# VHH binders against Origin of replication complex subunit 2 (ORC2), part 40

Target 1, 363 residues: Origin of replication complex subunit 2 (ORC2), of Arabidopsis thaliana (Mouse-ear cress) (q38899)
Amino acid sequence: MEDIENIEEDEYGFSRNYFLAKELGGASKRSAHKLSDIHIVDEQELRETASTIEMKHSKEISELMSDYKTMYSKWVFELRCGFGLLMYGFGSKKALVEDFASASLTDYSVVVINGYLPSVNLKQVLLALAELLSELLKCKRKSSGSLSKGQETFPSRSMDDILSFLHGPQSGDKDCFICVVVHNIDGPALRDPESQQTLARLSSCSHIRLVASIDHVNAPLLWDKKMVHKQFNWLWHHVPTFAPYNVEGVFFPLVLAQGSTAQTAKTAAIVLQSLTPNGQNVFKILAEYQLSHPDEDGMPTDDLYSASRERFFVSSQVTLNSHLTEFKDHELVKTKRNSDGQECLNIPLTSDAIRQLLLDLNQ
Key: E = the ipSAE of ESMFold2; O = the ipSAE of OpenDDE; V2 = 0.75 times the mean of E and O plus 0.25 times the DockQ between their complexes.

## First folded at step 18 (VHH; framework vhh_6fv0_2)

Design u04 (from t02 with V57I; at its last look DockQ between E and O 0.69; V2 from the best seeds 0.62)
Fold by OpenDDE, look of step 18:
Structure u04 (fold): chain B 363 residues (1-363), chain A 126 residues (1-126)
Amino acid sequence: as target 1 above (363 residues)
Amino acid sequence: QVQLQESGGGLVQPGGSLRLSCAASGFTFSLYAMYWVRQAPEKGLEWVSTISTGGGITYYKDSVKGRFTVSRDNAKNTLYLQMNSLKPEDAAQYYCARGEPGFYILTKAPSWMDVRGQGTQVTVSS
């Protein structure tokens, strides 16, 4: 009985030691180079240059990846046991996790969430999972000869209803689960408390198994004790890959690059393209207004609502606010008060950038 | 406007090969996983293949494994399906489809596929 208590202390010790090692990392010689001395290069140039950087230690990395591959069977076993897998370490883990899924999860339905993107529609994810689960359960019932036509009609399309469905009757079949692969569960699309709670609830479903990666040292702060131990039930796997963040980093502004108007517009376009058609249309209204009224502080929120409603892009103020929250979260829109004290919305882009953005959205 | 346009279908003999193409426009192609689906006469829509955003992951229906290869060129906004060793059972209208941004299903085409093309007909003569 004594040996089980010691394993819990070591896992807590590693996370603590990682944080402590960063704190106790002595006075490394402050490079006398001031950030101000760094010539800001064009972001495109920087990205191009970064892409030309030869990977050092390619042989060692390949060996490391081969070693990881030997653990795939163990990881599958852990999933079968009802654990979530949390992949952490230096470097992009996307390729590793994808290789794992491709090699070892072929007998399961697999859903992939790209959490490194600026937006993810979790409701749609849940709906997709519910549909997959329904199909899986139907197939099993047919094979078992159980004629019970329980038309489990998907109840109402609320998040709670979908999650309740996913929690469904614990079928005694431990091998009947859907794997949800989450690239960067700590990513910008997923790091908000509501999203984390939804994912935690999802992970607690009997027919769901999560494989997730994290890149931020503070990622564990996203979870309370209940989420970690009862819902996600994480097994931590240290899997440094040393791979560049080529995909995950595309959405991060290069601190050392002057965001060209073009790059900002491109980033905005990417975010907008991830939105619902109605969300895009609402943004277009705002963009068109701003272009037409360059001397104003922005479009009054009430006017946006009226315009959006007239075009049937929103049905309620709540719906508009949802879009606006999304816009704000992605820094696509800022709020200002005009001289009349009205809340106005503006896009923090140049007129040229907005025009380009609109062109890209209308393509 | 978001558009997908399939091409490359045709009539082939059993054992023959075709290469389908899907040209994407009106969206950031590289952000979306893409699907190939097919519909045979008097049959429902059937999932054929999924490819991840970067092309690093490819999944296939069991019946087409080893014969079909999905690929993509994000720079050209084009999705491909190389079909080798075609069988009469492969005859169908083939569609490329776009998934939701931010997530994709490897083993199935979701019923909610947001955008699909007009399709291209593949006929395999007996």
Scores: ipSAE 0.698, ipTM 0.874, lowest interface PAE 0.5, mean pLDDT 84
Fold by ESMFold2, look of step 18:
Structure u04 (fold): chain B 363 residues (1-363), chain A 126 residues (1-126)
Amino acid sequence: as target 1 above (363 residues)
Amino acid sequence: QVQLQESGGGLVQPGGSLRLSCAASGFTFSLYAMYWVRQAPEKGLEWVSTISTGGGITYYKDSVKGRFTVSRDNAKNTLYLQMNSLKPEDAAQYYCARGEPGFYILTKAPSWMDVRGQGTQVTVSS
């Protein structure tokens, strides 16, 4: 369909505009000529600006936060009506949204997604949501539903199956909702079209309620009309906090933070530390092999499997392939074939960067 | 590489207090939500408390709410559980557990959480 093709073009334009808006937005506008200069100056200048505002107006900021607390009951009502809550405004909204959850969502199961990180495994999120819902339905006596007592969890099911379970019927007099809080739904981990389609489908599930924050003016370019009006059903809440971006700011210009060997290793370490421990250990095996065999084009995939299997980091080839897919998606590894035709994995970093990366991972 | 070491358990009378600690190393502690879980004899693991990555948000199992306080010190990589007004049903082996960095569950420990320590025994004698 022509609308589908236009959506793809808009989303590519969003990615470019996202980077431009980050460079131009907020109080820390700067001209930048190098990626390392942009990252270092942007983060420190943003932090300093937000800190200065807090010191000068601490009483007014406290009163503002108290005013937001008076709105919490209305926000809960809006969620129960099926709206998504979208929080925007100057300053980090992380603390505000978390305070709302802790104060007003205590009767509900709450899952938090950190969209400001470089990556998030949305399938794992969906599996966790399915497990939560299954437990909630067992604790409540079901009067009707598609699930029978004693059904198993969804350890390997497709995303479509998981989403269908999350969209199951409500029992009428017994409602089960899981609130999903997304910090920075416009963040690096989530801004790709497939992630946004998954989140839109999630938000339309009968058992799911969504609260999200954004920091980029171009965030609405992520969504087409169906996503906005049929799936997310956003209510937009302007909630400037003037809070520093202590956590989000470390990651926000990550793509633009490339620089020296130490900076490149730090960037890769940040991505790896956001992955599972088994994934990190699999990557370490590859990294150590590549350092020990500098004259080779990388490590044969079969050798990585054997080494990872022996150390119980993976249970099967399928598990290894899952880790490799995450590595490839984050450009941590590349696949190529050596002169013997074997599939080999290569870390596209210099030996010095790989050594620094291993030092950072072992701390 | 990843290490979680629980301490602070012991024998206490009903109504007494204990403070548990969990020393963490080998990972960036501040990126992870943390959990306290416990296991009583002949029972499975039971979720007790959750604390957010920054420590600003805490959740508790209903049976311990108001009596237990979870906290963390990200500069010292340490998680704490202050337990007051202890009851015989609180007797268990207590463990700390780590979530995932990309997402976490505030209102219960996930089934795939990372429990690594030997735990610390809390005994309440009457």
Scores: ipSAE 0.504, ipTM 0.779, lowest interface PAE 1.3, mean pLDDT 75
ESMFold2 (binder alone), look of step 18: mean pLDDT 81; pTM 0.828

Design u05 (from t02 with G54S; at its last look DockQ between E and O 0.29; V2 from the best seeds 0.52)
Fold by OpenDDE, look of step 18:
Structure u05 (fold): chain B 363 residues (1-363), chain A 126 residues (1-126)
Amino acid sequence: as target 1 above (363 residues)
Amino acid sequence: QVQLQESGGGLVQPGGSLRLSCAASGFTFSLYAMYWVRQAPEKGLEWVSTISTSGGVTYYKDSVKGRFTVSRDNAKNTLYLQMNSLKPEDAAQYYCARGEPGFYILTKAPSWMDVRGQGTQVTVSS
């Protein structure tokens, strides 16, 4: 009975030790170099240069990766036991987790979520999972000879209905599950409370197993006790890879780089391309308006609604607001009040950048 | 406009090889996992292969494992399917398909594949 108490202390220990290490880190010699003394370089140049940096300690890293590979069987076992796997440590874990999935999860359906992207449609993820589960359950019923044609018709397309379906009857088969791999569960697309709650609910489903990575030290703050222990049921795996964040970092502005108009437009394009066609179209309306009215504070929200509705891109104000929330969350749109006190929407890009963006979206 | 264009299909003998290509345009290709699917006469759409955004992860239908290889060149916005040791059962219209942004399924093509090409015909003669 004594040995179970010691496992809880180690999980709290890492977070505590990280904070303590930051506090106990003595007066490191304040680098006399001010950030202002750093010449800001072009972002593209910086990224190109960064890509040319040779990885140090390649042999050791390779050995480390080989060591991790020996743990794959254990990880599968843990998943089978009903645990979620939380991968943490310095460096990109994407390649490691992908290798694990490819090598060890081949007998399972696997869905991958790229949480490091600016936008992820969780509803579509859930629908996909529901479909996969339905198929999996049908196949099992056919093999067991149980004639019960219960056409479990996918209920209504609401998130709650889909989740309820996914929670469905606990089949006694512990090996019947879908694995959901989440790259950066703490990523920008997933870090909001609603998304986290959805993922927690998903993880609590009997036929779902979650493998997730985190890169932020504060990632645990995303979860309450219930989420951690009852829903996600995390097993923490320290798996530093020392791999560069080449993929995950693409969407982060380089602090030391001046974003070129082109780069900003490209970033915006990436975000927009992750949106629904209607969302893209709504944004195009706004972009076209702004280009046509460069001296205005932006497009009035009411005008955007009218225009979007007329073109059947939105059916309600609520739908528009949903798009606008997404735009704002990604800093694609800002709000300003005009002289008449009306709320106006503007894209914080240069006209040239907006033109380029529109070209990219219309291609 | 978002477009996918398949090419490289043709008539081959059993045991032969083909290389399919899919040219993508109108979207950021590197952000999307890509799928190969096929449809044989009088059969439904069948998943063949999935490739991750970076190309680091590839999955195959069991019947094509070891024979087919999916790859991608993000710089060229092109998806490839190398098909070796072709069998009569591989004869189908092959389609390149794009998944949803932000997620992909390794073991199946989603029913809601957003965009697919016109396809390219692969015929395997007896």
Scores: ipSAE 0.719, ipTM 0.883, lowest interface PAE 0.5, mean pLDDT 84
Fold by ESMFold2, look of step 18:
Structure u05 (fold): chain B 363 residues (1-363), chain A 126 residues (1-126)
Amino acid sequence: as target 1 above (363 residues)
Amino acid sequence: QVQLQESGGGLVQPGGSLRLSCAASGFTFSLYAMYWVRQAPEKGLEWVSTISTSGGVTYYKDSVKGRFTVSRDNAKNTLYLQMNSLKPEDAAQYYCARGEPGFYILTKAPSWMDVRGQGTQVTVSS
């Protein structure tokens, strides 16, 4: 192998070429990629298309997964060299990464982070890693692995102190590593800058090796040059599986959300009930529109004004703007421009949450 | 009110088999990695097996690998441990435990795992 930087740059350039090929429509005649090259669709439609491809080509997909298994020994070598492994490509990579861990990381302690969930407690992850490392370094020779029956209180240590412990010297055996597997490092609970900085610092710890997957085409924008080259040290592996998101699919809309803002129907109902009845009715018009038009970016502001005026909920644009300001101040509504440049209003809640909210308001 | 109820223990001869069950309630079972642990008299808890949230990935203590099989049925909120070729050293009180929904340790039970049941006794005598 060449210098570590040459390997990383080849993999980094490969990920860039992958994104460009998707934009430019370059394709192979292998059936796994044909539908995505032919049609321009949004990200949700791309995932639905990937599920359809899996149904038609189950034998070919099974052989593809078997081919990835031949790479496992190389991936272990790359981890031992200090690289992070970043898995990308269409379809759920969860089964592939889990198979890699169970088949090839048997000489590692392995911790799995489910980044596709709405929340992840990174401090608890760091505490668990510190405990594991402590046991690896200071194993009691007389004990056969006794476990505590109860929960001990958390120490008052900062995350910085925990990371310093994990970054300790490689005294003794050089094989004292813990592998951290992150399913969807670009997931909604992890996309914030503080979480990414914590994960990057974790990846740079001497006792830690990182394997992660991504599903967002914009995931590389999460990292600056220091994070990529000095901390994560990513090797980028294109591993399209075309597998359905059977587990992640429960949280599929949350993985696609960029804002990291989540507002429950209960929180929204409390705020809305503090507003005037006419303000509530204006919001209901927007909510009903959004439920009936799931394909759109929200409701154009002019359409909301017309509908609200026809129903006598507002008498002027000034009155509507007053309600919209209150909605925005409470994060009940966000603005966006559609393809025509019109200002559109969007409620940042799932369709189920909006339906539940409307039921609460109609009681 | 999180509840874990173990069952299926009993007396068996060396080389025999038992199938343990753990019925879970009061939480969303499918979000949690699950663990089997055991406790012999005058000893602490010992990790036996780990199973991922979906059941697709399993890990075992070396001394039971090849003899024990962990599985789960997320529709029935039930965790299982099939124990074959039982040895006197396997005699213990067996407990199931849950991890955290956001992350879990595949290769060892964490010290902060949640053990709630009374367990089920496995006795191996020749």
Scores: ipSAE 0.468, ipTM 0.767, lowest interface PAE 1.5, mean pLDDT 74
ESMFold2 (binder alone), look of step 18: mean pLDDT 81; pTM 0.828

## First folded at step 20 (VHH; framework vhh_6fv0_2)

Design v01 (from t02 with T28I A109K; at its last look DockQ between E and O 0.54; V2 from the best seeds 0.00; counts 0 for: chain humanness VH .449 < .461, loop humanness VH .153 < .165, SAP .698 > .668)
Fold by ESMFold2, look of step 20:
Structure v01 (fold): chain B 363 residues (1-363), chain A 126 residues (1-126)
Amino acid sequence: as target 1 above (363 residues)
Amino acid sequence: QVQLQESGGGLVQPGGSLRLSCAASGFIFSLYAMYWVRQAPEKGLEWVSTISTGGGVTYYKDSVKGRFTVSRDNAKNTLYLQMNSLKPEDAAQYYCARGEPGFYILTKKPSWMDVRGQGTQVTVSS
């Protein structure tokens, strides 16, 4: 079994490397002295080479995308049969999958998950799916135009309880499903085992179908055989697009497939840039405290309030709590109690990553 | 602070056209799916359209499908609604809204929307 899996992984990796070299290869001269020099130069050369390939092959790429459109009805049929669709291949698949959804999934409810982001609130995804399923079943069973009373009990239930509701088939209609599109199911928001187990359980629900994309060569390591063959039930579609990663590439650069301290700080900086200046300044107070107190479990929340109010970054506890909620929603901050029982806030980054983040924010 | 500022409303004859704009600031616009909603006098908020983070996927309320076009320019942090063949029932205060940064719902009213602006009035009179 292990031998079969290794053969598939080797062929997948070889095929991707071969096609990348064939499409991006050239007789470019290398002049690097060190490994770090080679890494930096190679990334820039790869980026420039990919751009020239797109220009030279525009007609072939356009015809390739048109050929994929001829497969849309087959992909819909596969979803109706209970399969998940897994899209892989060189280039961003975001536009292809979005075109498929807008052209061929118009009869279904569609939920899109952006796995390339630093974080995704999967409980909120499950709550939204439960609401959609409830509305779907209510409308079909009671077509009198009655309005639903909403999700009265779901917000207080565990993720397991919500998944149990979703697993319960309520209708014999096999064409009655909600499609979940996952851009980069291998992305940073979803890469952890708990998220993957949740997605696998979701995909096994009779009223749920998944369409997902992957970009990391190590993506198959996220799943065991049960997840692949009995829960996700993937049909693997090789769909190289050669499209640039204009959106996804901001969050997980192709050349650096494993996250690094510098990339973690860059990702956090991007999220912080989306916040107000006062919110960013509150975060900086916490970051500076954590760097100067490495032996502590974080900064007490009351101390953060006092420091933020003294600097006029917040006017009230309510304002601080709104910033803290946004930090927690983006996984920028975690809560823990210290030895005195006080609630403390911690940035889950290394000291080096926090220093780099502060440098990037002050630039 | 997160801000959404609507503009482009006005008075138009039935069958006329308007283009609404929504200027966004205080957040990374390209991370969010965006929505148009409207409110007629003595009525609740009504979802009108949805656009994906990159602008490649759009959805519309059935009553406006084929007449309205939502678009976005992520470089200018601006959301647009081109409204053609306007009818008296389209008259309302129009608002833009942002969704969750991590996921969105394409085919129905979203479960959560962040409405912050004053809106822009669209009036259709014979």
Scores: ipSAE 0.412, ipTM 0.703, lowest interface PAE 1.7, mean pLDDT 75
Fold by OpenDDE, look of step 20:
Structure v01 (fold): chain B 363 residues (1-363), chain A 126 residues (1-126)
Amino acid sequence: as target 1 above (363 residues)
Amino acid sequence: QVQLQESGGGLVQPGGSLRLSCAASGFIFSLYAMYWVRQAPEKGLEWVSTISTGGGVTYYKDSVKGRFTVSRDNAKNTLYLQMNSLKPEDAAQYYCARGEPGFYILTKKPSWMDVRGQGTQVTVSS
């Protein structure tokens, strides 16, 4: 009994030490360079340049990946035991986790969440999971001959109701689960407390298993003790890949104001396409207003609310504020006070960029 | 406007091969997982294959495993389905479909994912 407790402490200790070692890495000389002094390279130039970089240690990396492949059976076993898997280490883990899913999770329903995106519709994820679970349970009932008319209908489409459904009856079948792969559970789309709480609740469901990756040293700060030990039930796996963040890095919000019109419009389009349809529509209202009123300081927030409500894109001020927070977080919208002291919203893009953006969104 | 255009269908003999293509426009193709689905006469829509945003993850219906290969070219905004060793049971209208941004399902196309093309007809006959 003492030996099992020591292994858990050592694994927790190692994970903690890994993050502490990164924190204790010396006071990097604060570059006296202002963020404004950073020459933002064109994405295309960056990609081209990155493609020319010869991967050092390709042989060793290949061997490392081969070693990880030998652990896949263990990882599946851990999932079957009811643990969540947390993948951490230097480099992109996307390819590793994808290889694991493709090779070892073929007998399970798998849902993938891309947390490195600016936004993810978790409600839609939950709905999809609920549908999958319903189907899985129906198939099992047919095979067992049990005619019990389980509640097949999702009574309400609220997140809480869906989660309640997903929590479902605890089945003793260890192989009856849906795997949820989360790339960058600490990513921009998922790092907010509400999203984390939703994911924690999801992970506590008997028929759900999470495989997640993290890249931020402070990722553990996203979770309280209850989330870690009772909900996520994380097993930490140190799996440095040394792979570049080619996919994850594309979605890093580039300061829209400093790029070419084309680049800024493209970046904005990427962000907007990741938003909910209502979020996109709210942004379109703002964009159309700004194009129609180029000499104004922006659209008054109250006017945006009225317009959005009239079109049924928002039901409350709280809903609008949620969208605005998202827009601000991605630097899609800035706030300015007009001469009347009203808070106005403006898109920090040129009129041409906004036109291009609207064309891209209406396509 | 979001558009998906399937092509490459036709008449083949049992054991033959076809390569389907789906041209995507009106959205950032690389942000979305893509699906192939098919509908045979008098049957419902059935899932055939899923491919992840980067193409690193591919899933297939059991009946097509080892015969069909899904791939994508994000630079060309094109989805492909290589179909080998075709059987009469594979005859259907084939559609490419787009998922939601930020998530995808490997083993199924959700019912609420309605963005699909006009389809391309695959006929398998001796």
Scores: ipSAE 0.589, ipTM 0.821, lowest interface PAE 0.6, mean pLDDT 83
ESMFold2 (binder alone), look of step 20: mean pLDDT 81; pTM 0.832

